VH-VL binders against Rho GTPase-activating protein 19 (ARHGAP19). Designs and how they scored, part 5

Target 1, 207 residues: Rho GTPase-activating protein 19 (ARHGAP19), of Gallus gallus (Chicken) (q5f3g0r98to304)
Amino acid sequence: MSLKRKEKGVVFGSPLTEEGIAQVSQLIEYLHKNLRAEGLFRVPGNSIRQQILKDALNSGTDIDLDSGEFHSNDVATLLKMFLGELPEPLLTHKHFHAHLKIADLTLFDEKGNKTSTPDKERQIEALQLLFLILPAPNRSLLKLLLDLLYQTAKKQDKNKMSAHNLALMFAPHILWPRNVTANDLQENITKLNNGVTFMIKHSQKLF

## First folded at step 1 (VH-VL)

Design ib3 (framework fv_imsidolimab)
Fold by ESMFold2-Fast, scan of step 1:
Structure ib3 (fold): chain C 207 residues (1-207), chain A 119 residues (1-119), chain B 112 residues (1-112)
Amino acid sequence: as target 1 above (207 residues)
Amino acid sequence: QVQLVQSGAEVKKPGASVKVSCKASGYTFTDYYMNWVRQAPRQGLEWMGWINPYSGDTRLNQKFKDRVTMTRDTSTSTVYMELSSLRSEDTAVYYCAREYLGDWGMDVWGQGTLVTVSS
Amino acid sequence: DIVMTQTPLSLSVTPGQPASISCRSSQSLLYSDGYTYFYWYLHKPGQPPQLLIYEVSNRFSGVPDRFSGSGSGTDFTLKISRVEAEDVGVYYCMQSLEYPLTFGGGTKVEIK
């Protein structure tokens, strides 16, 4: 199928817009047709083909992803690059600490003591509320992204990509704090990976 | 390569305690809960509890709560399970098994540690 | 505690023939998040248990296509479309909806 987008201007590295989302949704639509590709999102694609796709999306030109010219790894890598090149992360800087707190939500025992058992119902409710507060463009793209990753994880017997593996690939590209050191990010990487894994697994209940 | 390597077989007298270790390698130790599951001779699998290696928090099966302690050492990526006041009924193979946070399935298991309780 | 009941206790299968194992939980394993916290494990002689199926019907990485899980609520089935010699062992179902995590009693699969 041919996806036509003309006269749209710069997409990569620019603030998220409805128009930009329309351009990158072409990549997401294509990837839904290729969920069984082994190492999807993990194996890098061809840099020349990725640049051709990037240039086309930036200019709003007609793209035929089903032509056989592009590999699923090209499209998958470009989607990750798009998310990581946003000036503000998809989940936003201001919600960084909220996501860490949600990842730490656990059940209390009969004595009223905090346990280490995840409180999945409370985590779902907190994420639902947090996503309602996201700007509309961010919420729209996040919904598309999480559904794609959920569907990919469902095919892990073929593609070898679990929800956890996908979270390792995507977490640093959708959530990072403002003006925090690399050391601070590393201290929280486990919680971020856990949080994104939870979002992927439960994506059908979050929107 | 992801591996869980457990300590060797133990023989204990009734009333003693035993401490079994489980050393993890090939993955981020703090990203996975570590479960302990045992199997007595000719019996099925029985869950004992888990520890969150990141926080040190534990969730224990009430059946063992007054006798079992789980700890970890993040510097050596090792989890420990100590069972006290041993009875002959505690004779079993004890397994550690990792579980991804948010994924309640245990996907990688240690080789097992036989604990024999006899006089 | 949630009680997990497996049938049959043992099953002898001619190589290449199908096998079916059932597991019933004492209460629904469907959680408010829309997921069913149900798993299948295989325990082969001399080896630790291995995960076969997670969340009712999802085959774990490396598990052959001949294994399939199905079911909902309280009734679950594991099917092996064509049993091979390497499939010999004891199969266990497990729930993780509530603590303590509980296993079924096991179903021993042997080749005729």
Scores: ipSAE 0.000, ipTM 0.448, lowest interface PAE 14.0, mean pLDDT 83

Design ib4 (framework fv_imsidolimab)
Fold by ESMFold2-Fast, scan of step 1:
Structure ib4 (fold): chain C 207 residues (1-207), chain A 119 residues (1-119), chain B 112 residues (1-112)
Amino acid sequence: as target 1 above (207 residues)
Amino acid sequence: QVQLVQSGAEVKKPGASVKVSCKASGYTFTDYYMNWVRQAPRQGLEWMGWINPYSGDTRLNQKFKDRVTMTRDTSTSTVYMELSSLRSEDTAVYYCARDFEYSYYFDYWGQGTLVTVSS
Amino acid sequence: DIVMTQTPLSLSVTPGQPASISCRSSQSLLYSDGYTYFYWYLHKPGQPPQLLIYEVSNRFSGVPDRFSGSGSGTDFTLKISRVEAEDVGVYYCMQSLEYPLTFGGGTKVEIK
């Protein structure tokens, strides 16, 4: 019964749209005001408050996130849920193997042997190209998300959340394969977490 | 490949300031944080702070906060560390050190700059 | 500040023999993400310091297999399985869990 800000639409669990991005942008804006909260994105929120907020976003109902009715953990958890409930991951299924390959780009030593040192310049170039070919809604939301996570990591002395910590929280919600074997899981999980860590750390250069 | 080349040795009087440079080459300058670490004679390593060459943001060790300034020049791929109000205890070799993963550990170091503070 | 304590202060090793260096932190370096923010550096005479081991046990690029790192929480060990002349220098541990970043006092390794 509240005044509508946007025309009706289902936000959670539906394909990504400009309307859905507008709704999730409200969550992102709120979280930028709460970057110092310890364990932000790690500590789960209250499931009842999250459901109320989720229902309101789906219906376009006016919500005052600054009212004190919601905890920052509620909003942070709901953002992760939104990303994880997309029918296709934010980074898309078709780019899954490309992200594994990019995460595995390393420098060669003077003997021509592969090293463990990341080839950061090539990783940035490859990610810039991948992001250019993302659908426009995916690219715009990814830019907002990575900036939020970058700013969160910059406050790690207060919130205790490094870029790597945030990658552990977000990687399974923004990039997953259609099918996996048990053998693939161990190696790929590490590469994906490292890849998302890299995206967060270098987010300012990727768009 | 990756090189960090620092300015030459300096001799300063107590109360003066010193500005040490670190010129980077062999990689994209703005993609890596640059840390400053010093070692006084016969003492251990001491972290001074870092600068993000992309943004100009800095994080300084509180011990040095009122005396140290870190800056960069992206056109020359150079970072600077200026330490003011020098005391004899500031006599040390000063190193710049690159942070490859933004995890505050150092994969490449400059050769060091000896700063001697004496009357 | 987190205090890093290294033992021994110095170590004299016959070439080809193993060496072991210990580092103890004043608080756990294990973070809630499951990672331990602990590193080993080597400062050779006339050279800048160089990274040997990152995040407890990961050997940095170009570091020989004879170097290994282990440990958890507050107790860490660097082992050299067979010390060579080129391994002479001062070894430093470091933590990056909290600001300021802090180093151990160093362990001097020399050939006997």
Scores: ipSAE 0.000, ipTM 0.436, lowest interface PAE 13.8, mean pLDDT 83

Design ib5 (framework fv_imsidolimab)
Fold by ESMFold2-Fast, scan of step 1:
Structure ib5 (fold): chain C 207 residues (1-207), chain A 118 residues (1-118), chain B 112 residues (1-112)
Amino acid sequence: as target 1 above (207 residues)
Amino acid sequence: QVQLVQSGAEVKKPGASVKVSCKASGYTFTDYYMNWVRQAPRQGLEWMGWINPYSGDTRLNQKFKDRVTMTRDTSTSTVYMELSSLRSEDTAVYYCARYGEDWYLDVWGQGTLVTVSS
Amino acid sequence: DIVMTQTPLSLSVTPGQPASISCRSSQSLLYSDGYTYFYWYLHKPGQPPQLLIYEVSNRFSGVPDRFSGSGSGTDFTLKISRVEAEDVGVYYCMQSLEYPLTFGGGTKVEIK
């Protein structure tokens, strides 16, 4: 019967905001303390604990993640869910084809013929430019995410997660086309995975 | 349907090695760790270790670490457990079992009987 | 290693009567995350083991409501309110708080 005025918007499923980034940054900060967790981002967490944490973030309630009440897998899964539930992917729909083209950039030989060798310097330059034109909230969160994944990959001797493994987990949650078909995703999945792998490996040069 | 199908029964001499396979279907093979658990006649269940199918990395029960090797083939969604230097005490049914959420074993293979006798 | 002790070793139950199985761990299975890493499995004749109860008291998918788990810390109980023929088998408790994963010695349930 009574209409209550809504509080601030929910974090999950809403367009990306600076306030939402502040909430989700708590997950990223926690994960930086848990980089050695084996299978981080791959092994699923507990759905009940994830829902409790999700509800707390949506309401702006502070949760002490360092209390030991939550596992790294809960927090890792929730971060992926947040990214995948954005109404527009973190890297944006309009840049989808640009990312596919960047992933395909290769060197030319001394005779001017195209080779199969990736042109890493040109890929870095193209990504730097593409990230500069992202909306500020997207760019800020992307920088935090890629640094987290880069640091995770640096600990792969402990956590067993390479940059490629992390890309397989995250690519479908940060980049997808507006008009998605199963065939389109499958056809481009290798390029998307390679592109995200490259972003993780070279994250320190991209911002 | 999620299923784990194991290779058939084996009879081995003491000192030999045995390699048991476990083929997964009905889910994304690389998303879940696979455990190996054995049961000797008239004994309880004994955990041997797990393998991460994504990376190939393993964690082994210290009791078996010098004799057990776990591997996987992602192209066939198959996990393998090889036990070397077999003794009569290794006669057991060997099970593969998937780690579900929160580290419980939610799906088990049908078991492989390994008999070690002279 | 965490030691899991089950009692009794065997039970013979008249159909429709209740059964109770106990499991004690050598240390608390409650972790700082609020989760108790304790489970019950049923090993029926000719079948692989199957998960019955996870986190002390939660029935796994498809498990009949006649099964219930309870307990905390180090002492846990599995109850079957009305034992049926299909409940025959060996019941095992398990902990996954620490490696190696360890199981109780098992409790064999038979019909009289």
Scores: ipSAE 0.000, ipTM 0.417, lowest interface PAE 17.8, mean pLDDT 83

Design pa1 (framework fv_pritumumab)
Fold by ESMFold2-Fast, scan of step 1:
Structure pa1 (fold): chain C 207 residues (1-207), chain A 121 residues (1-121), chain B 107 residues (1-107)
Amino acid sequence: as target 1 above (207 residues)
Amino acid sequence: EVQLLESGGDLVQPGGSLRLSCAASGFTFSSYAMSWVRQAPGKGLEWVSAISGSGGSTNYADSVKGRFTISRDNSQNTLYLQMNSLRVEDTAVYICAKDLYYDSSGYFDYWGQGTLVTVSS
Amino acid sequence: DIQMTQSPSSLSASVGDRVTITCRASQGISNYLAWFQQKPGKAPKSLIYAASSLQSKVPTQFSGSGSGTDFTLTISSLQPEDFATYYCQQYNSYPLTFGGGTKVEIK
């Protein structure tokens, strides 16, 4: 029984583990070497090559990603799939509404009235606190992911992927609610994309 | 087998224009970034320009920026280099090179034969 | 721009000799270094990428090493077809830049 469970997908679709993070870190390390790829994380890779990589990661097989057999788009798509197939989002269900509230933090004027100006210092402090209370595996992988996305955005003159573009690609794969209505979803998607954009831009200050 | 065949090289007066072509075969052209590299007579290799697999991103050496335009037609498997305001120092064999990845590791796994461009009065 | 300094500019060797060619980058390029072979009147042929990885179907007499700023191409036992000019190239950042070349001539 135990044998069959391990064989059938210890990495993809399973709860986050230290061993799973080690396997997925190989994808992140490879992507740091390929940050110049245009449309990185936006342009899909080849489904057959992605399946080969997925099977190897699930079996714990060491893969030579630098062999030239794989496109950066294959690896990038597989990383997104891994995050999206977690049973619980990387940022967790219970923090969903906290992230919406943080995205809406604005400065107050001298009269105590709410302004439209973002309160970036309070947003940073709130995210630092939320990340400290994440489970250790989630916090470790999130730090690796946000650093990758920050470095990718720094190369946007080459890869054409801004922090906002990356947030559009990743937000649905790292944060989703347990229950939503159609009306809630439309209003919340913009806030989540802005929130993840903020996390990417300020990632160096969040850990 | 991968093949890259350049054409369009000619003798041109200073200030003139010329368009080079590179016909690609043996691989899925749209899945790989492409570059132009040149070599002046008796000199080493100099990278000129690069274009991503989709054609959405381009890069140029400072010496040709504003004068040369790289483009591609993925339906015809052809890479182009439009050269304007040619100078004597642009005289070189221009070589088409295939990148290892869609966009753009900058490592070339296959090269064409080259086409000679001579800029002289 | 990253300047690539290649040495020596030329060398003379005999078949069976071990040949080493050095390439130095003006700033750190990690392992984003390639080596190419060019014979007179011919297009370059790719030999090595990522400082030490052989291009498919390249003979095992060729090997590369190094990281950061200092890199070496080694031909362990020179063959008649190896008399050519060799170039290093960095692909860490644009603009892509090549070394000046090393001509390996028959003694």
Scores: ipSAE 0.000, ipTM 0.432, lowest interface PAE 16.9, mean pLDDT 83

Design pa2 (framework fv_pritumumab)
Fold by ESMFold2-Fast, scan of step 1:
Structure pa2 (fold): chain C 207 residues (1-207), chain A 119 residues (1-119), chain B 107 residues (1-107)
Amino acid sequence: as target 1 above (207 residues)
Amino acid sequence: EVQLLESGGDLVQPGGSLRLSCAASGFTFSSYAMSWVRQAPGKGLEWVSAISGSGGSTNYADSVKGRFTISRDNSQNTLYLQMNSLRVEDTAVYICARDYWGEDYFDYWGQGTLVTVSS
Amino acid sequence: DIQMTQSPSSLSASVGDRVTITCRASQGISNYLAWFQQKPGKAPKSLIYAASSLQSKVPTQFSGSGSGTDFTLTISSLQPEDFATYYCQQYNSYPLTFGGGTKVEIK
């Protein structure tokens, strides 16, 4: 028995708090030990074990993830669920259109005309500024998440998960607009995925 | 406490099929990725196939891809290797191995089961 | 595929000798290298992971070193139970690959 068991529903589906981030950080720490698992974040885990972990985190119960009772797929799926169940996306709905514009930043040629070539240095600068103005809890968790995904992508020969594959899994769970239409989602899906891919690949420069 | 016990090795004709089993005990089987590794008589070790703890993800060496299928039954704590279209060069001791906690090298190995492919 | 070249293929040694075995990867594998011991008719036993970390209960006469492409297993003072075949394995990328093995024989 823990005191936190009586506080039910504190972590999942609730606004982001320092306490909730501490609980979720346990999942992130475990996943850093398991980066080579094939299909990490893509392959689903066991739904019963995921529910046990979710209940433990909601009650504030400390759990030994290294006990051999859980697989990396259980923990990875639960992290995705946590982010997707936040009342407001981790990157905030306010910044949705800014992220789309950043994904579209391109170089100018010698004549001053726009090119199709991405302007990676301007994209990095813009993201650094956007992340600086995020609420402190959001910025803290985002930094932990992007580092995890960066380290996962470094092992892609092993785990088969490129930065792009990880972006496909995470983008809809960390960034969405306040007013959604079917056309907005379809038109912007590629830009969103490319933007999150860029954040993962360059995460070491963004904070 | 950890034990891995292979069975199913036999003499088969080229083009034949065989299914190997590995019975696991002493640990939470579903929490560990598992592999098959083989060793031809008088030769070194060759990795054959791997499967995730849930069974949702598999990997194969190019030499066996399309012919071998790795699977597991977590309710029975058993790992399988279904081998089809067997060739003389598949002759080896097939060894079951447990993944070292997501690191893809092996901390526990079985004794192996001999598969001989000959006319 | 990453090719693992192990040398020598065999060596003869006496109890108390210092033995070194080398393993070379065809491309960089950081420190994702393990060493295994195999006795005749037995399954391999894990000795070292992450190039230099001893598995639990492995005697301290065993040590590993190296990073990138060049790795060494050292047995500082060979014991009677150390006569075996030793294999390196890279676990940086699939397919997982092993060295050809080094047989350590009694003189």
Scores: ipSAE 0.000, ipTM 0.421, lowest interface PAE 17.5, mean pLDDT 84

Design pa3 (framework fv_pritumumab)
Fold by ESMFold2-Fast, scan of step 1:
Structure pa3 (fold): chain C 207 residues (1-207), chain A 122 residues (1-122), chain B 107 residues (1-107)
Amino acid sequence: as target 1 above (207 residues)
Amino acid sequence: EVQLLESGGDLVQPGGSLRLSCAASGFTFSSYAMSWVRQAPGKGLEWVSAISGSGGSTNYADSVKGRFTISRDNSQNTLYLQMNSLRVEDTAVYICAKEGLWFGELDYFDYWGQGTLVTVSS
Amino acid sequence: DIQMTQSPSSLSASVGDRVTITCRASQGISNYLAWFQQKPGKAPKSLIYAASSLQSKVPTQFSGSGSGTDFTLTISSLQPEDFATYYCQQYNSYPLTFGGGTKVEIK
């Protein structure tokens, strides 16, 4: 631990707070103005500019993202880094297995037998419930994030980023188990990607 | 419409120097990374060098590192390749290529120039 | 360096044929794979990026598929103007590397 008392205003690597969300919301607001950028969230930004932004957010320093010093790739990468550096994933460790189960919900046929067809209505209802029981900061940021990704996917003809492509970029940064093994990663990677894809596509119904 | 026009190719003796230029138009030059790609007579494509939109980052193929220098003049919308200590195996058509991603690096090429022939022979 | 292996090196086909060209990366490159067409004496023309995304104004007979290490370019119905050399290229890491090319010749 640190030899000094907890410092306020640290955003990256700290537990999620309403104040931290206010700081990172500036990145989300900027990105909403740049949805047409090709490869948004896929292409890495400049590491030096990202560090400048990160330092400013950590110190509570106000910055003008529209100054022309920063690019959409810098801001997009920094948002992913923020989510991945949280001590607990945005969707939480305890809900990891619930998300895998929700991804596997399927319809039953007329005789009550399982089918391979996803039960989208049950998936939506289950996600609504899980999101409702998230801590308030997590729920607030998740709503902002999913709306951003939904709007990004709507511009895929310009930016070339589908909901699935965005899920590939974000799933490992918002949902991971407490104890990760190579088998867990390999077994569950497709289910996680599909689950996050579903969240993005249906984000307007989940809150 | 995007246009890339190379110039500067010539016949040069081994050990000589040559500077290639690529004049760009039809896009915001400073916002896109640029590359040089070469093709020896009857051979395939070989990437030579890349430069970021700002000019702050450069990358080179091992075969040319220390001999070639990529640079750009964003005020003139021009890409350059300074070639020193030329070898017979540097003989090729040199083509400039624009990367597709706004303020990106390490990306696909969406537009290519026609190329300029460099011949290194005694 | 990532080595890109194209097969076949050349093939002969007739107008209307379905043509398949494959490209294999020596290590995983996700979907960071592009395809180019080059006609004799001309510069390359970009066809496909991100393994499967068609470049603007490229005819719909061209399609790409694959991810990781194994990639395919398909020409669903070969046209007279499609006789050319085709190259794959990875842009996952520097140095950028190209396949050896596949020459599509008239039968």
Scores: ipSAE 0.000, ipTM 0.420, lowest interface PAE 20.6, mean pLDDT 84

Design pa4 (framework fv_pritumumab)
Fold by ESMFold2-Fast, scan of step 1:
Structure pa4 (fold): chain C 207 residues (1-207), chain A 122 residues (1-122), chain B 107 residues (1-107)
Amino acid sequence: as target 1 above (207 residues)
Amino acid sequence: EVQLLESGGDLVQPGGSLRLSCAASGFTFSSYAMSWVRQAPGKGLEWVSAISGSGGSTNYADSVKGRFTISRDNSQNTLYLQMNSLRVEDTAVYICARDEYDFWSGYPFDYWGQGTLVTVSS
Amino acid sequence: DIQMTQSPSSLSASVGDRVTITCRASQGISNYLAWFQQKPGKAPKSLIYAASSLQSKVPTQFSGSGSGTDFTLTISSLQPEDFATYYCQQYNSYPLTFGGGTKVEIK
């Protein structure tokens, strides 16, 4: 892909495309330069600046994010909005229950009884397989996102954002079921947050 | 017991190609990132390339980018390094290492192979 | 790229000596620093990770300290088997980079 050929058209709220990913990757590149910002992804940005940036990305306009017109919180919030406004979650509706089952994988003791200890090897293997069968655009963006979140968590001494804190911010924006009851959401919120935490922590092994 | 065994090192002429292999055993190969590190005769260690557990992500040192390709076959527990357009300065012992730099392990290269010698000369 | 400057390049010591090797990063790497030992003709061996954590089965005469940009490896009482070359390595970001090495030689 040529850097001179810029995308045109609606990016936010549309089905995920390689062209849309190229536009949004500018936000991810900027955030890699700002990993130490305290409360990154937690502290909200300015809605007017976010709208200006959103409009520019939708039109395929080249943006200088380092111009000083935008704050890291603006860019971080817009990335979350992009993911949450997808018609289908990044991890897909189809795989929702698979992610819940993976979160429940535990070791067996010497007597063959199921324990409460997570089976991390099996969880990694299952996620590797699940990510391989994702549509190519979803897989590409997920890889970029998880690396960003992993690098952010590594800087938690500066930014105060652990992998778990990041999972709390992102899980609702990348994974939700198509048809769900209030009870299902309540029961599974902790499992989803723990699952996304695991994905962030082990992202270097998953692709 | 974790074991890594390299093979494929040879004498090649400048501009030539060579493929290195690293046979892994004693751990779940597909769960770990793997790296190639090289050491020129009498010199220090230089990181060359890394690949994620699934093979979906790769990274390269600038000195080899565009010439070398890292890959893996998880069904055979084997890591590869395809080396093209070889230069005299690529002469080194090439060592594979288990690359476990994720957030919770806290460290890379907890296990190393013995290395395989690549000599590039006329 | 993060440059790792290791000093000294070589030193001569006797059994029982206290040996200190330093490593400096060109930018902050928190505690994402490892130390490796390499004996002549052999593969490197992992000694320390996270700047100060000993690898399994590594003798207690080895210790690491530091954070940010300045790091040290200390051998409190040099043993005959400790004569080797030592390397620091940052794993904060790609590309992964090593120090130039410190050769610990018999006096």
Scores: ipSAE 0.000, ipTM 0.426, lowest interface PAE 15.2, mean pLDDT 83

Design pb1 (framework fv_pritumumab)
Fold by ESMFold2-Fast, scan of step 1:
Structure pb1 (fold): chain C 207 residues (1-207), chain A 120 residues (1-120), chain B 107 residues (1-107)
Amino acid sequence: as target 1 above (207 residues)
Amino acid sequence: EVQLLESGGDLVQPGGSLRLSCAASGFTFSDYAMSWVRQAPGKGLEWVSAISYSGDSTYYADSVKGRFTISRDNSQNTLYLQMNSLRVEDTAVYICAKDYYGDYEAFDIWGQGTLVTVSS
Amino acid sequence: DIQMTQSPSSLSASVGDRVTITCRASQDISNYLAWFQQKPGKAPKSLIYAASSLQSKVPTQFSGSGSGTDFTLTISSLQPEDFATYYCQQYDSYPYTFGGGTKVEIK
């Protein structure tokens, strides 16, 4: 591998920092060059290559993702793993119920098709306010993530990944409750998926 | 029951055409890429063609490019292989197989095969 | 194209023996390697995917290992029903390619 060290540190499983975001931004930049890959974020990558990437990011090592050593699926899966391994979800525990209420303003079926007249302006206003009160690191990474997912969904004719498909892949990795019963969690999953679908579709208006 | 059933194999003359079908049941066909694999008498396995779960991407072995066309009908749970300009060396049992999709079992479901004989 | 080389092409073994079959890829395929068993007149049966993941309902005497270019299928204690031809296949990139096969015969 062609690797060089910037700084040593722990990125995965640690609280979100500006340094950690800089490391993970390498993955996001690579993925922007691979948006046409069919099934991007849906087809998982290789666990061994993902571990190599994870170790490099934890060490503050610059990675040459263009070397041909890594598949787009490796990078996509590792990005999801990073988000899911945060000690607190990117959207935070305290906003969990707020996101459920905002999702209820627009009804979607299981395939992401709207089933009722949307209260789109109210949802946008509410999300803008929630994002403004996020900690700065969380807001910065969320903006990068939603732009990536928006650009991915824009190329769904090639990659076959709609905003709804991407929401199914990412919702459980960016928002989860602190204390909840199994029944509560199950009934809320569809609402969370719908909420993240809305965030992806309207991401350009949310920041 | 989870299964793949091929049909359409026949005796054809060189230069002829044939269409193979593979009927899928017992799994969500539209979620998986599908492949055709062939095996000539007394020989090993040779991959022929693959199609994405949506049907929008197709792939072919160099030996069949320009002559064979893979397609699928997700509403009928059926995979097809249109074979044109058949050659004696295309003689084989043609088998359909469920392809790789993420964390799921790769190539876990195979059909019984259908025999294609190309002879003068 | 990625070339897959299996060795040996054939081997003779007795029930209870430990059997090792190797598969080498002409370039790095990570762990995108599957192993199949085929008995005369029958369709291939999938044994292993992702180099080391055992397929559902496949007996535990079968195991796979390796990554990159060198892969191994091991049968820890050969059973009477294990006499068959074994194939490896890479699915890292199209075109998919199979190894030439290894025939496991009774000694």
Scores: ipSAE 0.000, ipTM 0.434, lowest interface PAE 16.8, mean pLDDT 82

